# Ledger of designs, part 1: VH-VL binders against ADP-ribosylation factor GTPase-activating protein AGD1 (AGD1)

Every score and structure here is a prediction.

Target 1, 225 residues: ADP-ribosylation factor GTPase-activating protein AGD1 (AGD1), of Arabidopsis thaliana (Mouse-ear cress) (q9fit8r1to225)
Amino acid sequence: MHFAKLDDSPMFRQQMQSMEESAELLRLRCLRFYKGCRKYTEGLGEGYDADIGFVNALESFGGGHNDPVCVAFGGPVMTKFTIALREIGTYKEVLRSQVEHMLSDRLLQFVNGDVHEVKEARKRFDKATITYDQAREKYLSLRKSTRLDVAATIEEDLHSARTTFEQARFHLVSALSNAESKKRFEFLEAVSGTMDAHLRFFKQGYELLHQMEPFINQVLAYAHQ
Below, numbering starts at 1 at the first letter of every chain, in headers, positions and changes, except where a header shows other numbers; antibody chains are not in Kabat numbers.
F stands for the ipSAE by ESMFold2-Fast; E and O both for that by ESMFold2, at different seeds; each is averaged over both directions (binder to target, target to binder). V2 = 0.75 x the mean of E and O + 0.25 x the DockQ between their complexes.
[cut] marks letters that were taken out.
Atom coordinates printed by the task and the answers are left out, and those that the model quotes come from them; centres of patches stay.

## First folded at step 1 (VH-VL)

Design e2
Fold by ESMFold2 at other seeds, look of step 5:
Structure e2 (fold): chain C 225 residues (1-225), chain A 120 residues (1-120), chain B 112 residues (1-112)
Amino acid sequence: as target 1 above (225 residues)
Amino acid sequence: EVQLQESGPGLVKPSETLSLTCTVSGGSISDYYIAWIRQPPGKGLEWMGTIYTSGSTNYNTAVQSRVTISVDTSKNQFSLKLSSVTAADTAVYYCARGYYDSSEYAFDIWGQGTMVTVSS
Amino acid sequence: DIVMTQTPLSLSVTPGQPASISCRSSQSLLYSSGKTYLEWYLQKPGQSPQLLIYKVSNRFSGVPDRFSGSGSGTDFTLKISRVEAEDVGVYYCMQSIELPYTFGQGTKLEIK
């Protein structure tokens, strides 16, 4: 990554802090969007339930395939209408599921997962920085009179602290890069996929009802005799 | 060779928003950051803020409430907006570049600057 | 904010003679890595600033070796061993260790 090439410097840490603040602001926006998405999918589910209730009532009114009342009201054509309306309800449930999986899951992962990992990586980096600073101070305090075994321990602690610091730095860079990638690419893809799901829903509904147009006209013509 | 060029209106009325563009030519902007630095006539230099290609920013606290710096990576352009300007904002405005992978120095390439005068 | 104080604010030098500019910071510019983040810039008349020295003593690419920087902690010096006519302008020190980045007031160098 771009900032993975940086040596540790004031400029590197200033950039990282700026990116962390940007990620937190985006998290707050994503949380509100996620809540809106949940409200929307709840509405689609309620609409599906209403569609099924309407179709059931229409079927009950018609009294079934062999009912003389059903024949008087256009019988087999009315059955085609109830079948079509039930299928449109199924398309709505598919849309609800697609919005949930394509958008809600990604928003939730960003809010609860990706930004959380940034915060945890920052905590580990801060702790590793303090440990490294302490190890450097002990090393710089060494005298020639320091016992050999104490000096060796201090030097080993410095080496270990430096390694942990560099690992923590890399992990923080990786977490920030992941969050930035989702900002730029993954959310656009999810929103676009959601719009495509709406396009397919309306297209399927239109095509199904368009196939019903001759039967609609047949019933209307009969009713006006 | 990378070059920076500032552009924008040279005259801005008090209380309005100053808007400038820094255009980068001769290279990719993926590896560096841009700062805006201003110099009132006959006075010294003031760092206003820095933007990275990700869109993340650092601002000078002295102007933080009024300044917005942005980037359009598709056009290799950076923008400065400074709201609610007064005569004290009259200055030459520079953009300057540094590599965000660099550990050595802040700004190695500067634009030529553009004079902005705030007056009625 | 770290205050950067330059002295003198103006100096006039006979060509071929040395010049020295001091810069003092209100706090140490030493970073935890052991590096010190002080830079020197030159702004020639009618031009934008250009980088001369970074991290106290490192000359930027293309800067003549008559320019040298030194110092540590809070006290820094830029020296020009033999001033030439092209060296006229205003010299700024800048700290890059802490936001906001801050410049000294500038030192105007003129030829007698």
Scores: ipSAE 0.327, ipTM 0.720, lowest interface PAE 3.9, mean pLDDT 86
Fold by ESMFold2, look of step 2:
Structure e2 (fold): chain C 225 residues (1-225), chain A 120 residues (1-120), chain B 112 residues (1-112)
Amino acid sequence: as target 1 above (225 residues)
Amino acid sequence: EVQLQESGPGLVKPSETLSLTCTVSGGSISDYYIAWIRQPPGKGLEWMGTIYTSGSTNYNTAVQSRVTISVDTSKNQFSLKLSSVTAADTAVYYCARGYYDSSEYAFDIWGQGTMVTVSS
Amino acid sequence: DIVMTQTPLSLSVTPGQPASISCRSSQSLLYSSGKTYLEWYLQKPGQSPQLLIYKVSNRFSGVPDRFSGSGSGTDFTLKISRVEAEDVGVYYCMQSIELPYTFGQGTKLEIK
């Protein structure tokens, strides 16, 4: 808003350029962070696949209708263990999805939306600046012998170029103001939400395994009979 | 009446980091920028860098690798840090204000300056 | 970097007489808006610099009208129509059109 009240000046443009450079540096950091998030969520997905493999192996181990251990305890206890382990895998997949939506998507939206708009606004501003400079040059070169209709066209072109230049300037200011408002605080919220997602994941896992403790003790007691 | 006041240690050892604070009183910080300008004893003025209240900066390329300027808007304070100092960094350090709204002049208000000596 | 060159580097003036200081830039200070970004500062003995003139010829608020600035392109002049004792100090020109901002080397004004 402060920018909307200012005339174009070297100091105004120097401030704008510094904000653009800051936004580009943040974009590069966001891209690196996004790649780290992607690697992490891929690891969670691979971990889920491993969890399923472990559960499948445990189910296969506990099979056999004629096995005395499986008949006595394999059905009820083994089923409870495999159900619990599958649920924990489900919690991991939820965590993977939450990290993707809370952090990865937000990082990519900043890069592809906000900073991209700044770059496009700069491109339009540079084009409008060149057009305005050319229109001013033509206006300043008018002669007394210039036809009245040609002079009028040059003056109309100057007015149009000036209007387009001011519109492009204010659009660039708007894009930069938007990117600036999103700098640190919105990403800190996303990181904090990701930490909360981890907390909930481990809490759910703990509660589920804690419920298995009586069954674990029953199997241990049977093994010592 | 807006006033600027520099503060910080007057003596810094070589290879250490020079740290200065510019405190602004008597006005809103949101409409202006702060520059750091230094003056070696008996010599002229050197612009080191400018910071806007958004936190974005412009630095003199001569010191760009060593200088960090920052702002704490909650305290109306600006900071200068210059790393890896040598005797050549001995100078009076000024902070100075310019306005976004006018942009008609670079520095209309200057602090009193603080002398920093780099010596073992 | 734009180099700012002041002439003379030292000037001794009888009170009441005029003084003139020249500043030359290595590049034009004319901006596309038609405005020229050349400033003059005075640093009195033991004090911080103070703004005198901005955009070549505009007197900053509170500056006496005996100070005037002129020039264009690369050549600029600060004039004091009648030097007073309070005018002693070092005068600096500065360009604010491009980074890094650069100052002239200074002109010391003394009273005879």
Scores: ipSAE 0.290, ipTM 0.700, lowest interface PAE 4.1, mean pLDDT 86

## First folded at step 5 (VH-VL; from f3 with heavy chain A35H, light chain S96Y)

Design c1
Fold by ESMFold2 at other seeds, look of step 8:
Structure c1 (fold): chain C 225 residues (1-225), chain A 119 residues (1-119), chain B 112 residues (1-112)
Amino acid sequence: as target 1 above (225 residues)
Amino acid sequence: EVQLQESGPGLVKPSETLSLTCTVSGGSISDYYIHWIRQPPGKGLEWMGTIYTSGSTNYNTAVQSRVTISVDTSKNQFSLKLSSVTAADTAVYYCARHYYDSSGAFDIWGQGTMVTVSS
Amino acid sequence: DIVMTQTPLSLSVTPGQPASISCRSSQSLLYSSGKTYLEWYLQKPGQSPQLLIYKVSNRFSGVPDRFSGSGSGTDFTLKISRVEAEDVGVYYCMQYIELPYTFGQGTKLEIK
């Protein structure tokens, strides 16, 4: 368990602080990982653009009505090749999108959402702690001669400050627990999903090229003569 | 009832790493903060560090560059590693439990284990 | 670091007589919650330390009522109303309001 007992104490607050430091260190590592993910997906996008450029060049080279290469192969062979190359491009775009969704977006949510919430919860807890301390000081200064309405107000303020303090403490505990659980489970899931996306990408590519194998062999045999 | 027992080698050479375990019996370690505290022969007590229920740690700044405290929940064990030891690290090493604030900082202690650092 | 200073460092007491041990911290041990985090431990000869008093004046379970703690802020006292032979050992005060947690030097109690 992240938090077995919620009693406020110096040790409890020191546990919270140690978890906050751990979360900040992980945030920095996630930012570096996110930058690597962005560069990778940008490379996939540029690869897709290059695929389209290559297909366009192949169509221009072999696609003319007067072109003996196109006529000799009956046009359909060139069309099969260009269709296959375009489909490989679409598989690459699917992979790019999957990596962005499964990994890049989750890394940003941790950095900008989960760790941000921890920092905001800490600020609220610190403020509530000061208010509670002040309310306790006023309560401890009460005398028997204090006016009834003043004493009642001070006691009401103490109760409210204590309640707000406990709520802020619980909120900080919850934010820390959430960040810690994501450290262990979310990133393992995201990395595994990314590997699965790569597996599917290569499987689709293999199946496509396997269907083209007879035409590849035919053209290679002709060119080899 | 909960009991703690330290174990490890009684002799460690200078510059090597001291490695100790604290085995918990009669209770679940998921609820306890575990502390390591040492006592050189004939001298007082020094808190070395704490591992919390979350697995996070705090260390005494005097040793923090050399100390690592960890937990193995499957074995109900905590570990202390202290690297680059010198004769000054010769001491009895204790593990101690913190459970409730209402029952003090260290309400259960192990028996202690003597570690001598000698060439 | 909070320095914990004990006086005396050694004392010898006739059985049945009272004993008093002082502990002074270099800064207040009063926490923002209103609680004071000062504790007393006894280490009997050949044994591990054991908790006697927590949060200044609360006796730990099984501790005889002849032990009492008092004090506030930076000044604390452990009293034994009538010392018995089993009380022999070294007494330590300790703070844990801030890291690193620190102990006093110890007070060795002996029987005359």
Scores: ipSAE 0.545, ipTM 0.844, lowest interface PAE 2.4, mean pLDDT 88
Fold by ESMFold2 at other seeds, look of step 7:
Structure c1 (fold): chain C 225 residues (1-225), chain A 119 residues (1-119), chain B 112 residues (1-112)
Amino acid sequence: as target 1 above (225 residues)
Amino acid sequence: EVQLQESGPGLVKPSETLSLTCTVSGGSISDYYIHWIRQPPGKGLEWMGTIYTSGSTNYNTAVQSRVTISVDTSKNQFSLKLSSVTAADTAVYYCARHYYDSSGAFDIWGQGTMVTVSS
Amino acid sequence: DIVMTQTPLSLSVTPGQPASISCRSSQSLLYSSGKTYLEWYLQKPGQSPQLLIYKVSNRFSGVPDRFSGSGSGTDFTLKISRVEAEDVGVYYCMQYIELPYTFGQGTKLEIK
């Protein structure tokens, strides 16, 4: 620790307060973003459920291998379509889980964990500041005629209060530094990870359907001549 | 030797945004609080705001709705933007450094740059 | 906001004679650490301000011994024991104990 850089001063405390205000502004934005992510992942989950329902209906419409409707629709064709559609649904569920883990959980940790720790450290710092100010006031009130045992007690109380104050100050600085580092690095990584998750989702879906394209075209061509 | 130098356009039209830079040479930009202070012609000094080592800021309430102070570490530069300017914003604009509490608030000043707000 | 009031606003001094400038703040500038956050700046004609005295009485590096500061609480004084030609300019007191940081109105020092 570089003492001159961390000196308690009006400007240093103003920096701390400014960092706390920035953290609170970011908390509000993270909370809004978290609510948007939650709504998005709930939509993906509902979409997955709908996909499964659609595939189940398609399977039921196709019936068994002895069902005249199944024969008319080409039963093995229906099986290929339903298998592919189930796999696409699985890719969607993986995307939902990845967005939740990579982004939603991190946003919530910032809101409930990191900013909460800053607020608790501020409370402890404020309490330690009051104690230190009171001890300093008693020390400055000492007269030359004050009994030596009373003066020694006041000096010891001042030393103890100063130590607690410095510890609380360093703890608050640490909490603010942690919150600031997450602002710069962790959210960029989380958002980039969700973009990569979307890339994988669409790539897997494309590759699956692309492999089926000749089959799809053959079936469509057969139906039209 | 640490030096600060302000730069920017000397003339800005009313209602537009005044944009200035403060370039730091000879020192570690990440260790300094940077302040912006202005002085209307023939008048006194007005502190406008401070950017801290964390990148967070405090502004004078008189201008806080219009002022933005920022840092570009890749260019060793701090910037001041003041939106919706009027003739009252005509002044010499200074950047100044604070480094240690064991010394002064503004121990190094730039040379200042005159900005006139006129049609 | 802490208002800083300087007196006099203008001062004309014979070379070699002393000068004294007063600064009064609307609130105490004493911080809980025991330090007092008052400074003096000089702005020479055509130049940017320069720091003279920090925290009431500490001369900044390179400032001549003829400059001294004193005071406490809300009342502060800058003294020049022997005014020289290079001392002309406008002197400002400034507080930075709380936001917004504020300057006095300035005291113009002239020779003659």
Scores: ipSAE 0.567, ipTM 0.849, lowest interface PAE 1.9, mean pLDDT 87
Fold by ESMFold2, look of step 5:
Structure c1 (fold): chain C 225 residues (1-225), chain A 119 residues (1-119), chain B 112 residues (1-112)
Amino acid sequence: as target 1 above (225 residues)
Amino acid sequence: EVQLQESGPGLVKPSETLSLTCTVSGGSISDYYIHWIRQPPGKGLEWMGTIYTSGSTNYNTAVQSRVTISVDTSKNQFSLKLSSVTAADTAVYYCARHYYDSSGAFDIWGQGTMVTVSS
Amino acid sequence: DIVMTQTPLSLSVTPGQPASISCRSSQSLLYSSGKTYLEWYLQKPGQSPQLLIYKVSNRFSGVPDRFSGSGSGTDFTLKISRVEAEDVGVYYCMQYIELPYTFGQGTKLEIK
């Protein structure tokens, strides 16, 4: 940010207020998005549990049965199929973890961390503003008859209040700048990473199942005898 | 030196969206607040809104439900969109720059572009 | 909204004579910093407005010293010590202490 633009003025305070409003609106959208993302990742986890249940049932059928087709040719295909399904399940858990790390955790940090810091910085700025305004009014009410030590104390209080005000103002600018940086860059990266994670998940699953095609053909050829 | 130039269609049909651009030359747009100000024929000036260096905005309450101001940093351009226009929106539209508090609110103005709302 | 009221709305001045334009705001334009956010703009015939005076009394770069601004609180004045032909146009006062920023109605200056 350009330092001369950070001088206190009506337009500067209007800019800060506008940035705070933008951050709060984004917080609300992030919270809704986080809730949707959490439901999605919970669904992936429950889907994994269901996959394991299905694979267990299939293994029990193939591993505990004395069916001639299962034993002769179907058993090896069923074993390869259950192995493939278990590996697809692990890919699904990797996807769930990637979505959680890349997207859910970042959304929650913005909501609970970055925007919270903006609100705390605003509170400190408001308090420092009141103190500074009061010190200025006391300074402007000085009479020439005021004792020199009292006048000196009032002038030092004004300087101290101004310094605290400028520090609080800088802190608020910094907090808002950090939140704005998250808005502009990090969410785009997170969503794009999530899309890539989905692409890799489906590619891995396809490749694994596609390798089973020769075994399926072998079983079908045997079954036609 | 810094110059601002407004552009867009001079004629817009009622109920449609007025869309204007403000192109900045000779300066760095990242440092400027940009304001949009309009002037109906034969009448005074009305501030419509401001876009800040952060990209956030403030609008005149009289138009805030219909106005959007934005920036395209890759094109060094600012945009004004005003939806659901009527004949009352016929005006010359200006963009203006604010740079330093010690240099006033609107130290550089564009040449203005006339927009007529008519069927 | 802060209402800005200019008087007169029109004046004709013989060349070389002084001119004075009044601007009154419905609220104080004094900011907590001690600065007052009142400005004057000139719109010459067929041109865009141009900044003349900022923060009550500061002449913008390139503005002749025959222009001066004064006032405080809610009452402000623009003076031209000796009007010249190039000074014709419409003069606006403007506040930007709070949103929405507002202009006066304008004062048209003509040469007799």
Scores: ipSAE 0.563, ipTM 0.847, lowest interface PAE 1.8, mean pLDDT 87
Fold by ESMFold2, look of step 8:
Structure c1 (fold): chain C 225 residues (1-225), chain A 119 residues (1-119), chain B 112 residues (1-112)
Amino acid sequence: as target 1 above (225 residues)
Amino acid sequence: EVQLQESGPGLVKPSETLSLTCTVSGGSISDYYIHWIRQPPGKGLEWMGTIYTSGSTNYNTAVQSRVTISVDTSKNQFSLKLSSVTAADTAVYYCARHYYDSSGAFDIWGQGTMVTVSS
Amino acid sequence: DIVMTQTPLSLSVTPGQPASISCRSSQSLLYSSGKTYLEWYLQKPGQSPQLLIYKVSNRFSGVPDRFSGSGSGTDFTLKISRVEAEDVGVYYCMQYIELPYTFGQGTKLEIK
């Protein structure tokens, strides 16, 4: 999963490039997924608002009248029903919040944190590579007649450029390894957590309505009398 | 000793997908880069692509629109899929291992498997 | 793509005599590390290719010392000091400094 071979070579750099391209494609998919997540959570929020509006309308319809239909809608059994409907609405709002936290925040962290760090590490690596190549060329062009102080400076510059190059290379390796690790574990956890959040939502709703089943049947029976 | 063995159908019809498997024995594949290389009968060698230890891939541009290389670590197997084949894809297909840069590019090769594209 | 050109494409040699195969690349195979990514492979009749020489001049394990590689930059040579019957087959040079990796056309070695 992670880099098993760390020596610089043509194949090693080709592996790094392929991983960077994969990370960029995933970043684009994360942005699209984020938009889908936002639309879904907006829909849940609108659904919650509609639930509250429906319950308010039902309560208002059942208020204060003497006719048998209105009395039934305003009676104690119907009050239990409207209370249950309000609770189901709050379960929906909890689901909305959980999906937003689980998916939206994690998707943006990958894009803004992990992939951004890969891009910055690549820039530093490219710059260090150019500097190292230039220092190596100067060193290889040294002649025996070159002044000792000039040769010493060129050799010192080569050592410094090589050290910076190796540091930048390992930094890029680290950034790529981190992004791959988060890709593998982060999104599996996010999807699984979202599925669990939906499971909890429907379980809560079922249990509440199951408890209300006798009262639902009582109202239906009254309506048929 | 680490060994590679290619397997798959010997005949594939034109326009269909060629599918091959490379099975690794005598070691764990977590450290290997695996390459696919083909050889038309009586002709030279063509590198098709590489899968790295990360699972990422690079393909020869000549076939990149049609080729997919993948790995199943639980089976110690690599696969090659080549879509929309023609008679030009008739060849012996090899998988080959790269292990260390301190040695060669392809230090272990499979036996090869012949794939013929025809009716 | 780096083009690898072998000369000759066919070679007939009397047993015990030397043989020489040339390989030219269209670009330098020298990497920034100082290593040169040129290899030689032998494909014996009916067999898969096998690695002979890696990085210009290093014999792979089990390769007889009658095989030697030399060269730099774009020009490389494989030499066999005394050809034996087991040396028959097709010899390929190959570069792997950049994608796509490419092979020479092959040199068929036969015994006269």
Scores: ipSAE 0.591, ipTM 0.858, lowest interface PAE 1.8, mean pLDDT 87

